# Ledger of designs, part 17: VH-VL binders against q7dma9r51to147

Target 1, 97 residues: q7dma9r51to147
Amino acid sequence: GDQVIYHCTVRTLDGVVVESTRSESGGRGVPIRDVLGNSKMILGLLEGIPTMHKGEIAMFKMKPEMHYAEIDCPVSAPENFPKDDELHFEIELLDFS
Short names: E, the ipSAE of ESMFold2; O, the ipSAE of OpenDDE; V2, 0.75 times the mean of E and O plus 0.25 times the DockQ between their complexes.

## First folded at step 5 (VH-VL)

Design T5 (framework fv_bebtelovimab; at its last look DockQ between E and O 0.06; V2 from the best seeds 0.00; counts 0 for: placed apart)
Fold by OpenDDE, look of step 6:
Parts: sequence; structure tokens; C-alpha cells
Structure T5 (fold): chain C 97 residues (1-97), chain A 130 residues (1-130), chain B 109 residues (1-109)
Amino acid sequence: as target 1 above (97 residues)
Amino acid sequence: QITLKESGPTLVKPTQTLTLTCTFSGFSLSTSGVGVGWLRQPPGKALEWLALIYWNDDKRYSPSLKSRLTISKDTSKNQVVLKMTNIDPVDTATYYCARSPEYVYDSSGITKYIFAFDIWGQGTLVTVSS
Amino acid sequence: QSALTQPASVSGSPGQSITISCTATSSDVGGYNYVSWYQQHPGKAPKLMIFDVSKRPSGISNRFSGSKSGNTASLTISGLQAEDEADYYCSSYTSSYTLFGGGTKLTVL
């Protein structure tokens, strides 16, 4: 599958940052490296990221069924994560190859 | 294995600047995601976080002490330096440096972004007195 | 700013289970998911026992477990042993800085 490198910031509807790879949002500044189809990913990202181009910043608004509340989701949500709420995923695609 | 060691003066006068050096081995601050932090503990009191510096030179400071703290690194020497200005007797404490790794092995595998300190130095007691 | 509150002390007999609570004054969704617990024996550096609420670093006894409900994180020590007598600190990362609780002294009777 295709290799993707991206920053990700997850926010609630109220704009509260739940998780982030960005240092300015509390993360360590290390982007995520995944291989589409070979990495464990939530459905919304698996579907959304391939639609992006390199350098693009996109906001994916996902219902629970598109992220951690998906049936047979391959990724476990962190403990006490708002997995049953709509979440906004800000993605910056750094590389797509 | 991984070790950290604090060094610097053990006795400082009020109003002076305290400079502490953390020398570590077994890992590098050139490694993506790695950080080294400083913490302190007054005698008989609780732990307090002071500052953290990452591999990419991103720096974090305690909000209450930010104006007095400067953290820096020398990757080639495996050293992190903390400077604290306008020292006061209330700053008397054991000062620790510690590693904050990107990855940590747990009972179920590897975890990223733990935002914790997994390996600590032995600490150095700094006494502030006239 | 947020604060973490711990009981000053807890005690238990060998073989018992004890729980130490850590309560945050704020209900921030993101930051309080990064809860860590440290064990500190007298004159020693702290030791990481739990991170990310409930994960144990390799080499840490499975007698130590972590959980969280609402704004309260908990460290549970089962099968209490004499060597468990120490101070325990909770910690939480809050987007830009790290907080520590006031510490809890655990006495094994």
C-alpha cells in the first residue's frame, strides 16, 4: 500500500484538543507514518487521506461510526476517549507515496 | 544502559543564577520524539515539573516559573542544561533530570506519546543559603 | 490552573488491596488521559509505575494497576507487600505542562 506521513489533531465539537501530533497543540511534533491497507487505521482516515494531496490541510468531521465506534474498529480508543461523540480530525498530509 | 546524571553547584546564594547540567548516556536527543526534562522536590515535599526540551529544540516550561527558567541542549555532548535565575531559599530542593521517550514498552507492546518520565537521574540536592 | 489532589496517606496489611485516588479540579478531556503514577522510596528517585492511565512499563509488577473514572484516576495495588511502602505521586500532562499531585504515603501495617 501507499505510505503516508501526516500530522493529526483531534478536536471535539467545542474545539477542545483531545490528541495531537503537533507541538503547538501539545504533541511531540512527530508526524504519523502509516501504510494504507497495512496499518491499523480508523475508517474515516483510511477513506479521507487518499483524497488529499501532498501539502494539503483538511478537516474531517467524523461521526462515531467513522472513528473509534466503528464496528470492529482495528484501533482501540484511549481510555476515556470521547469515542461516542463526533470528532474533528485536522490532517496535514506531508507525504504520499 | 540508559543513565542520567545531574551536576552543578550544591550550594547557591540568593539572587544568583543556578545552572544545572544533565549528562546522559544510552540514548540521544537526536532521536525523534525524545525529550529530557527537569523536575525538583523540596525536602519532604511533592515533586514539581520545571521544564522539558525535545529533540527538535521545542521547549516547555512550568507556567509559574517560566520567567526564571531557560533550558537548552547540546546533542553532541548528550547534555541538557537548566538555568534558573533569581534563586531563593524556597528553591532549595533535590533536582532531577529525566527522560521522556517517544516509545515505551509496556506489557502489551509499544506505546507512543506517553508524556511521562521513564528513567531518572539520582538527583542532586541544591541548597540555597546566604 | 488545574490541580491534582491525592490523599495524604493510605495504609493496608500485607495481602490486601489498596487504592490511591488522584482527582483533577478541571474536566479537560484531552489532558487527563495522560495520567502517570510514580513510586518513590525514601532517598531514591521516583520510579514510573503506570503511564497513560493504565499501562505498565515493562518490568513493573502486575500487582499495580491504573484506572480512571470521570475526573478521578486511581492506582490500585493488590497483594500488598512490605516493599510497596513508599510515596506515590500521580501526574498529568495538560497540553503544555505537567502537573503532579501532592503525593500519598502508603504504609504497610
Scores: ipSAE 0.363, ipTM 0.852, lowest interface PAE 1.7, mean pLDDT 91
Fold by ESMFold2, look of step 6:
Structure T5 (fold): chain C 97 residues (1-97), chain A 130 residues (1-130), chain B 109 residues (1-109)
Amino acid sequence: as target 1 above (97 residues)
Amino acid sequence: QITLKESGPTLVKPTQTLTLTCTFSGFSLSTSGVGVGWLRQPPGKALEWLALIYWNDDKRYSPSLKSRLTISKDTSKNQVVLKMTNIDPVDTATYYCARSPEYVYDSSGITKYIFAFDIWGQGTLVTVSS
Amino acid sequence: QSALTQPASVSGSPGQSITISCTATSSDVGGYNYVSWYQQHPGKAPKLMIFDVSKRPSGISNRFSGSKSGNTASLTISGLQAEDEADYYCSSYTSSYTLFGGGTKLTVL
């Protein structure tokens, strides 16, 4: 169980923001805090975040099965989320401990 | 193994449209995460990024040049084309095309964008007459 | 083009370590910061030395390392060799486009 603290902005492939933790993108400005192996996380984040350095901003493209269309997905999609779409997930990794 | 080669005119008159073709081999633009970009370097000056096109036809342009640039691809021909309108002597430069590679941790599901250019063409000098 | 600032030149003696800086201006705050470094010998195309801040492509000597602190990225070349004499450019992806620094001429004394 490593702890990760990150911002996440989700966009359509055309660049329309679907969901974000960032205040400038309509979120609350509060980063997500998860524990790898304990917290419920979409598969794409579990696979992608370990590839990042602390302080890195990375963009991942995720097929639906790597986010909320995963079979038996451990997290519920946000309201009106396009769970069947391929999406861009921009992650800013603030802490990895 | 992997090569890119720029082609197009070497001498262009002001106001014309410059068309440059990047022909590549050893990789495909059908591969998720892969892109081809264009850059230039005026003689004795710094590198300048112009445009980038990805396998899924996602396109990015230099904001200062966006109104003059069009990038397109023909995946079946392994080609990427850059058009630049209203050419001016300030556009004299060596033009490069370059590959933006992919990183895939799970080939069924996610791609990490790297946004770096790992393999470059040799460049082609385009001179704009006065 | 001054959004990424590099020193115009640096120099070092063979065997020494040198560091080239690349500083984003305040207008780049909130960008994507996908930092890379390129080496360019005269008359040649640029060569990718570092990507993703600190990763080396296959075939790049471990004498080249990259790091980032705040808005400043650094390229460090250890065990300086005559062949390292070249121009070095940083780049960063931000707001859907790529920026390049102005370049640094490295002279090996």
Scores: ipSAE 0.415, ipTM 0.711, lowest interface PAE 1.0, mean pLDDT 86
Fold by ESMFold2-Fast, scan of step 5:
Structure T5 (fold): chain C 97 residues (1-97), chain A 130 residues (1-130), chain B 109 residues (1-109)
Amino acid sequence: as target 1 above (97 residues)
Amino acid sequence: QITLKESGPTLVKPTQTLTLTCTFSGFSLSTSGVGVGWLRQPPGKALEWLALIYWNDDKRYSPSLKSRLTISKDTSKNQVVLKMTNIDPVDTATYYCARSPEYVYDSSGITKYIFAFDIWGQGTLVTVSS
Amino acid sequence: QSALTQPASVSGSPGQSITISCTATSSDVGGYNYVSWYQQHPGKAPKLMIFDVSKRPSGISNRFSGSKSGNTASLTISGLQAEDEADYYCSSYTSSYTLFGGGTKLTVL
């Protein structure tokens, strides 16, 4: 795998923030660091991030099975996330190798 | 098979409100990820984006024109309406509506928003004069 | 505050390659997101040539290619043909709105 560094803001389709790395949306302001192919990344990001260019901000809509409702999801899900809902993921890709 | 067509007045007077309707076929604004936008082009000038509305009623506006623009949809009629207030001769332009499609990956069940316009209407020339 | 700058014109001869640049005039987080390129012949609606920086819609010739480096997106047309003579517009989604460049007139000599 390729190393990826990104900011992520997760919203319901109604625009309610579920989780964010950005301080203005309740996060700590620290981006996520992962490796593509690492079992610690949700399915939708494993599929989506490779379509991006360094410095790009992209928006993805993901079905439940592609985010936190994935069977045996490898990441810690946000408390009380809407399990049956599609979610919007705004990803800013800061770096990839 | 996908078509969009603009309609509305071809001649308007300064200070009036311009109302334009986009009627489309071959797709639905009930489809997740799909949007319809409005753009304009004054004679001999560059394209300018005005507004966009998505299936979920999410709306985007040009920052410089936001106070003058309202975009709305009637999903059951396959129509998107743009209203522009306080019209001025500099608003003389060909107005286009266009589709913004979802981009679905074959293998994943994710939709990437491409914010591009793949199918355009023919355009309607609106002249603003006294 | 953000705007996209294109050269007003570019020219080339049949069979040559040309490149049209599209540069942001103000800084934005993530720079040029969702870069698209449109071709417009006189009196006609624009036609989508490139989206998502480098992807081609079905039916668009592989002579058209897109790329991005830093704050500049580029459209390259190889093997120039007379029918490529048109206006070309770049577009980018920045934050919650879409910007269009000023357009470039391509003349095939």
Scores: ipSAE 0.460, ipTM 0.769, lowest interface PAE 1.1, mean pLDDT 85
ESMFold2 (binder alone), look of step 6: mean pLDDT 89; pTM 0.922

Design T6 (framework fv_bebtelovimab)
Fold by ESMFold2-Fast, scan of step 5:
Structure T6 (fold): chain C 97 residues (1-97), chain A 130 residues (1-130), chain B 109 residues (1-109)
Amino acid sequence: as target 1 above (97 residues)
Amino acid sequence: QITLKESGPTLVKPTQTLTLTCTFSGFSLSTSGVGVGWLRQPPGKALEWLALIYWNDDKRYSPSLKSRLTISKDTSKNQVVLKMTNIDPVDTATYYCARSPEYVYDSSGITKYIFAFDIWGQGTLVTVSS
Amino acid sequence: QSALTQPASVSGSPGQSITISCTATSSDVGGYNYVSWYQQHPGKAPKLMIFKVSNRPSGISNRFSGSKSGNTASLTISGLQAEDEADYYCSSWAGSYTLFGGGTKLTVL
């Protein structure tokens, strides 16, 4: 049940931005708000974000099975997303409660 | 073994541009999360951070010096170059390059930035004098 | 202006414990948990002793420990030895750039 608020930028192994919440990386500038255990989240973020402290920036290098290729993944990959590739999730944790 | 080595002129005149090269081995700037930075230390004074370049060509500069500094990399040559314009005697210092590593948790594959420099070059003294 | 403040000097005797403080002059800097400590012997490059407030790199003695409370980070050296005599610098990430403290000279009596 803890609420987490974070920015996320997803990159391929080559550093190409696939998706981002940051306006400087093509996003809307609006952070994600999730509730641990209640929101549908990919495994790597559900396990990784709790290891962070408020204000931290972390890079989660995820094998496919830790994101969209996870067995019984609760989140569907966006259309044309490279779900079977290693992806790097850069997370800035803005708040947790 | 990871090593970094600074090279460049040891004596520079005021108003010139200082160019320093960092050549490294034992790691690659194509590795996600890794960076190389430049720092300096005037004789008998404190350490000062100047600039940092990451694997993805993202660059950070000291706010007080950013108009005078340019950092660049050549990943294929394992080199990072710092240029400082309009040099003056106050810029006399030992200049260091150093690696900024990723921080990896062993069991989860989680990599975090540590914003610290774990391996340093030996330093090169640059004297600015007319 | 944001800055990291350290005492200019600290001293101790062999076997004692000493603590060096590093205080951020603003909460913007002091809010980050990316505090590092460096040891520098005369004529040598700095050596990373502590990162992310309290973590030790491989090969660093457990006599060195780091902590943080509010805007003040601390480096504690226990079981003080003659070889610990050096300058110690704190450093912190400030959101888009890195700051260094003024340095503390540790004298082992």
Scores: ipSAE 0.012, ipTM 0.655, lowest interface PAE 8.3, mean pLDDT 84

Design T7 (framework fv_bebtelovimab)
Fold by ESMFold2-Fast, scan of step 5:
Structure T7 (fold): chain C 97 residues (1-97), chain A 130 residues (1-130), chain B 109 residues (1-109)
Amino acid sequence: as target 1 above (97 residues)
Amino acid sequence: QITLKESGPTLVKPTQTLTLTCTFSGFSLSTSGVGVGWLRQPPGKALEWLALIYWNDDKRYSPSLKSRLTISKDTSKNQVVLKMTNIDPVDTATYYCARSPEYVYDSSGITKYIFAFDIWGQGTLVTVSS
Amino acid sequence: QSALTQPASVSGSPGQSITISCTATSSDVGGYRYVSWYQQHPGKAPKLMIFEVSNRPSGISNRFSGSKSGNTASLTISGLQAEDEADYYCSSYAGDYTLFGGGTKLTVL
């Protein structure tokens, strides 16, 4: 599959930051690297990222079943992550190859 | 079908509080992701963003004007209200309200938003003078 | 002063292409977040032409296209027509606030 490199900031519907890759939002400043065809990604990113163009920033509202509450989700939720809530995922797509 | 219209005084005196009302139809500010914002344009000058209110009552303000601005909504009346305190002649401008929409691209339990103003009111000119 | 820099004016002849740039003055705002372009004819409200850098609303001509490279976003208008003569504004969403550029007057010669 296609390799994707992106920043991600996750917020509650009320705007509270839950997790971020960006340093200005409490993250490490390091983007995520994944491979769509063989990746262990949440479903919402597998479906959402292909709608984006390189350099685009997009905001996705995801139902729980599109992230960590997905049945048979291949990735474990981070500690204390609100996996049963609807959440906003802000994605900046840095590279798509 | 979607419309927004600004209303309020067209002439106001320095030091007063300006109250502008945006009345809209064809959409609900209860829809997740939707917002309504206020912008202005002084005669012959650039557009300036003032404030925005979202469906969940989350509010954003221009940092330079934050101390003077209050934005609120009345969902039952389909209205958004902007108040600006201590007006002066530099606040003379055409004031616009505009919608920030929610877009759905794929229907698989994800909704993709835009953060842009897709439908605008006609604008109302507010002149500040004695 | 606006935080996004646009040229004051650009010009072109009918049938040609022109590009309007929009550059963030800070590396952490403008160029990397939601970029929109608006067209404004004299006496009228602005009209959304491009959102999310390169996406067109329904009904907008494919002669209008958007792109970005580094901290600069660009609006390109191909096949210039007299009706394209207007002011063009870029805008970027920076999380807590929205920025507008100073505007560019397009003259079709």
Scores: ipSAE 0.195, ipTM 0.648, lowest interface PAE 2.2, mean pLDDT 83

Design T8 (framework fv_bebtelovimab)
Fold by ESMFold2-Fast, scan of step 5:
Structure T8 (fold): chain C 97 residues (1-97), chain A 130 residues (1-130), chain B 109 residues (1-109)
Amino acid sequence: as target 1 above (97 residues)
Amino acid sequence: QITLKESGPTLVKPTQTLTLTCTFSGFSLSTSGYGVGWLRQPPGKALEWLALIYWNDDKRYSPSLKSRLTISKDTSKNQVVLKMTNIDPVDTATYYCARSPEYVYDSSGITKYIFAFDIWGQGTLVTVSS
Amino acid sequence: QSALTQPASVSGSPGQSITISCTATSSDVGGYNYVSWYQQHPGKAPKLMIFYVSNRPSGISNRFSGSKSGNTASLTISGLQAEDEADYYCSSYAGSYTLFGGGTKLTVL
């Protein structure tokens, strides 16, 4: 695998932020580093991020089966996370190598 | 048809607060898809972006003007309001409001932000006179 | 000053092609593909001609095309016509805000 570095903001259908890497949205301001095929990732990001180019911001609108409600999802949902709801993942891809 | 129209005072005195209202039709900020921004252009000079508000109330501001600017929306009235404090003669400009698509579908099957203004109001000239 | 540099003016003859450049002063600004181009006729509001480097809004002539190499985006106008005489502005997303170039006056001679 390729290494991907990205910021992520997760919103509900009505726009409520439930998680973010961005400091302006309550996060640490530190992007996520994942290795495609090696890191544990939700299905929608594993399939979606490879379609992006460096510097892009994309919105992935995911049904629950594409994120934490996926059967045998390799990633545990954070405490009290709305895993059974449609969620919108805003991804800014900083690097792809 | 999608339209945006700016309104507000055409003459403002230095140190006052400028309040401009953008009234739009043909789209809504009650659900995802769009934001509305403000831009200005001093006579004979370049365009300058000021602020943007999205449907979910997320706001973006020009870093150099952030301390002077407040952007807000009234979704039920289809209005976006810009306030600029401590106005100065250098703020004399034509002020535009414009629609910004938050995201668009493309051939890759994902939505992407475009950070562009696709429909503009006619503009309103604001003169700051001392 | 603006972090996006455009030539102040450019000129061409009817039927020819011209190119307007838009150069970011650093890769931190020039690394993004969120480049748009606007056409402005005197006394009128700007009109979006190109977005996302090379995409045309519905109704924009295919004579207008956009490209990008490194930190420089370019707008090319082919088959130049008298009505293309206008000011052209580039714009780019800069990580949390939007920047505009200084504008280029196109004269059709």
Scores: ipSAE 0.012, ipTM 0.676, lowest interface PAE 8.8, mean pLDDT 84

Design T9 (framework fv_bebtelovimab)
Fold by ESMFold2-Fast, scan of step 5:
Structure T9 (fold): chain C 97 residues (1-97), chain A 130 residues (1-130), chain B 109 residues (1-109)
Amino acid sequence: as target 1 above (97 residues)
Amino acid sequence: QITLKESGPTLVKPTQTLTLTCTFSGFSLSTSGVGVGWLRQPPGKALEWLALIYWNDDKRYSPSLKSRLTISKDTSKNQVVLKMTNIDPVDTATYYCARYPEYVYDSSGITKYIFAFDIWGQGTLVTVSS
Amino acid sequence: QSALTQPASVSGSPGQSITISCTATSSDVGGYNYVSWYQQHPGKAPKLMIFKVSNRPSGISNRFSGSKSGNTASLTISGLQAEDEADYYCSSYAGSYTLFGGGTKLTVL
């Protein structure tokens, strides 16, 4: 399917940044490249990102079963990631092709 | 009682590699959520974080020093080792190792995040000179 | 990269209260709720005084308290005592690394 390029910042309910692609939030400054309709994306992003427009910033609030605690999730949680907590995913969509 | 102790050379020459060892007791780096980090403090200056290593061998480095630093652990010996390459007189500092609990699990299985250096070694002064 | 800013020095008299601020220069970094404070006496290793903004480790006097409003965390020391004279550092979890402030020298006059 379509390729998407995005920045992502993940926060807990109490506002703690867990992981980010942005340098200003502790990341490497390198956006993520994923393929829509591929079983290698977490459920919440697979359903959420297609609703976005290029250049848009959106917040997706996800229960654990919508990210890495989804039953038989096709992707592994990053190391030190709170996969069993509700998390907020802030996505900036840079490109959609 | 939890203790950590730094060891290594007290005098190093410019361009050499500095190797420091942190030996600890009272906890294990096999325990989920625990890490050990290194920090330094040049004489009369502020604390600077250098590196962290976690129970699962995940590693974090100061972005400004990343290319010069390697952190490793030997869980069976209760040791964490820091190597810093191409040392310079500006690297003269007291080097500390400290325990870093990232999280703990409570009795109901809920993750509690800490993210603090709770127990520190005494520090070891490393002087870089020719 | 994001930074934490502290005043270079603060002073107070015995029995008074003082407050030390710690301000994140980036709003993203300032969203963290895992701020810690460390006390360092001359020639000694730092000691953890506060973690998670306002929590005290066992054995730390309740004269030490922490708070946070917006991008600024604060350490308050009440009933100031001579032994409180030390350098104080704030620190914040920042995802892939930790940040430290520049430190504040507290003088008890």
Scores: ipSAE 0.000, ipTM 0.587, lowest interface PAE 17.6, mean pLDDT 83

Design Tk1 (framework fv_bebtelovimab)
Fold by ESMFold2-Fast, scan of step 5:
Structure Tk1 (fold): chain C 97 residues (1-97), chain A 129 residues (1-129), chain B 109 residues (1-109)
Amino acid sequence: as target 1 above (97 residues)
Amino acid sequence: QITLKESGPTLVKPTQTLTLTCTFSGFSLSTSGVGVGWLRQPPGKALEWLALIYWNDDKRYSPSLKSRLTISKDTSKNQVVLKMTNIDPVDTATYYCARPEYVYDSSGITKYIFAFDIWGQGTLVTVSS
Amino acid sequence: QSALTQPASVSGSPGQSITISCTATSSDVGGYNYVSWYQQHPGKAPKLMIFEVSNRPSGISNRFSGSKSGNTASLTISGLQAEDEADYYCSSYAGSYTLFGGGTKLTVL
């Protein structure tokens, strides 16, 4: 697999921030580093990120089965996460190699 | 051929709610990836995006105007409606409806793009007492 | 407020090439690949000329080309023709909404 580095901000459809890697949205300011097909990633990111170009910021709307409500999801849902709701994922792709 | 046409009042009074209707032909809002948005342009000024609605009823709003805007669709009538509350003379503008380029859609994932390829002719709305 | 800065006007003669710049005050252009360009003749609706920095919609002349370097996107019009005289607007996706530049008036002398 391809290595990907990205920032992610997760919002409800009403715009409430659920989780973010960005410091201005309550995160630590550290991007996520994953390997497509080899790292633990939610299904929606495995399908969505390959449609992006390096430097792009994209908005994805995901059904629950494409994020934390996926059967045998490899990523644990954060505490108090609305895993059964549709969510917006804003992804800034910093590197794709 | 794909066409969109705006309709609504040409003169409205301050504090009222402006209701605009976009009627379209040549496509359906039941088709995956299809959406319709609203933009405006005050006389002699820049374009401003207002709102968007997609086939799956997903809605997007300008952050600065979100509290004043409601977008809805009637798929059976081929119409999209924009409502803007508490209208002010500064809202005087030509209002356009437009169709964005198709979104990427896969089973359970929708990726949005914001480029408008087909536009209506526009309707001038003047806000005055 | 426009977070995208365009020159107020540019001019050229028939047959020449001109370039219109669009500079983001933040990383809106540098970090996003959703840069679009619109042409607007007086009294008419805007027409999409370029999207995603350099892609042309079907039917748009190859005289129109787009590019990006750092925080500045550019629209280049080669072989200027009288009918190119219009206002040109850049647009960029800023995460969950769209921004527009202030517009550039192109005069063909």
Scores: ipSAE 0.316, ipTM 0.632, lowest interface PAE 1.3, mean pLDDT 83

Design Tk10 (framework fv_bebtelovimab)
Fold by ESMFold2-Fast, scan of step 5:
Structure Tk10 (fold): chain C 97 residues (1-97), chain A 128 residues (1-128), chain B 109 residues (1-109)
Amino acid sequence: as target 1 above (97 residues)
Amino acid sequence: QITLKESGPTLVKPTQTLTLTCTFSGFSLSTSGVGVGWLRQPPGKALEWLALIYWNDDKRYSPSLKSRLTISKDTSKNQVVLKMTNIDPVDTATYYCAREYVYDSSGITKYIYGMDVWGQGTLVTVSS
Amino acid sequence: QSALTQPASVSGSPGQSITISCTATSSDVGGYNYVSWYQQHPGKAPKLMIFEVSNRPSGISNRFSGSKSGNTASLTISGLQAEDEADYYCSSYAGSYTLFGGGTKLTVL
């Protein structure tokens, strides 16, 4: 699969930060590196990132089954995760190859 | 076939609440991925974005006007309503409602923030 | 604080090409790929010409094209026609709301 490198900030619909890779939003400033179809990824990112172009910042709203509320979600849920809520995922796609 | 039309008072007094209704046809605000919003344009000036509501009742407001604005929808009537409190002469403008493009698929929604169909606009004059 | 800056006016002759710029003052706004362009004839509602930087809605002439470099988006109109004379507005997503530029008056000489 395609290798993707991206920053991600996850927010509730009313704007509260759930988690982020960005230092200004409480993250470590290190982007995520994944391989589409081969990495452990949230379903919504696996579906959404292929619609983006390198350098784009996109906003996705995801239903619970497309993010951390997936029963077999391969990614660790953040602390204080709202299980049944839709969430906004702001993705900056740094590289796509 | 897709149409939007603004309605409301054409003359309002300072300090009153302005209520504008957008009535539309040819689409439903129950359709996943659709939004309807409001913009205004004072005479001879630039367009200003005010507020928008999506099919799922998600609401967005201009930060500078948020404390004065309330947007709501009545899906069964194909209507979106904007209320603006404490009206002032500087709020004199042509008010437009418009539909937003949104892509919605596979339990995810990607926002594109573009308004594809607009109403004709309604001029609201604020004076004593 | 955040703003989209457009030239107040631009002009061209029939058959020529012109470009209208739209520059974001904030890198955060300029980083988004959600630039739209609208055409407004006097006394009429705006019409969407371009969305997501370079996509055309169905029915919009390919004489209209959009591009972006850094924090500056551009609308290019080729083969200028008298009917293109109008005000042109850019807009961009700004995090939780949409910003509009100040508008550019296009005069076809």
Scores: ipSAE 0.299, ipTM 0.650, lowest interface PAE 1.6, mean pLDDT 84

Design Tk11 (framework fv_bebtelovimab)
Fold by ESMFold2-Fast, scan of step 5:
Structure Tk11 (fold): chain C 97 residues (1-97), chain A 130 residues (1-130), chain B 109 residues (1-109)
Amino acid sequence: as target 1 above (97 residues)
Amino acid sequence: QITLKESGPTLVKPTQTLTLTCTFSGFSLSTSGVGVGWLRQPPGKALEWLALIYWNDDKRYSPSLKSRLTISKDTSKNQVVLKMTNIDPVDTATYYCARDLEYTYDSSGITKYIYAFDIWGQGTLVTVSS
Amino acid sequence: QSALTQPASVSGSPGQSITISCTATSSDVGGYNYVSWYQQHPGKAPKLMIFEVSNRPSGISNRFSGSKSGNTASLTISGLQAEDEADYYCSSYAGSYTLFGGGTKLTVL
């Protein structure tokens, strides 16, 4: 696969930030680097990111089974993450190659 | 073949409640990723978004008008209803209902938001006067 | 507090290209790529021309294209025709609600 570099901010449906890579939202300001295909990504990102263009900021609403409540999810949920809730994922795609 | 049509009173007196019905065909509000919204346009002025309801009964309202607005749906009748209380002459406008299409792929529990109104009704002019 | 600003009017001659701008007054709205453009002829309902900045619904001429740079989205109409004379509105997501611009009247000279 394609390599992807992105920022991610996760919010409840009420708009509360629960996790972010962005410094302005409490993160460290370091984007995530992943490879599409056989990488450790949640299902919603694996399916959603390919629909984006470089430089795009997109919003995805994901049911629990499409993120950390996926059966046998390859990625551990962040601490105190509401993994059983429907959540908004804001993705800024910085690079796609 | 997808159509929406607004219906309701064309003349309303100040302080009354305005009830508008949107009846549609060619799609269902039981379909994941679909919503129906209401917008208005005073004569010679800009479009203003009022309210929206999605397939899952999720509702959104204009912040400035929220206390006056109620949106509801009857999925079996293919109808969405908007109620606006305490009507005022400044509420004179053409009222439109329109389909809002959230992008959903695979019906897998992912919805990509596009926030666009792809099909509109013809509009109904509501005049508020004593 | 966010708003979308459009010029009140633009004009062009048949066969030329014109561009209509839509600027978000804040980064809260301007940072998202949820920009739509609508065409409205007198007495008619609006028609969706562009969504998600640059995507065209089926049946919309490729003479209509969208782009975005920073907080400013643009609608470009190439090969201008008399039928393009209309009001054009931009729209964008603003959190829990949708904003519309003030509209731009396009005159084909």
Scores: ipSAE 0.289, ipTM 0.703, lowest interface PAE 1.8, mean pLDDT 84

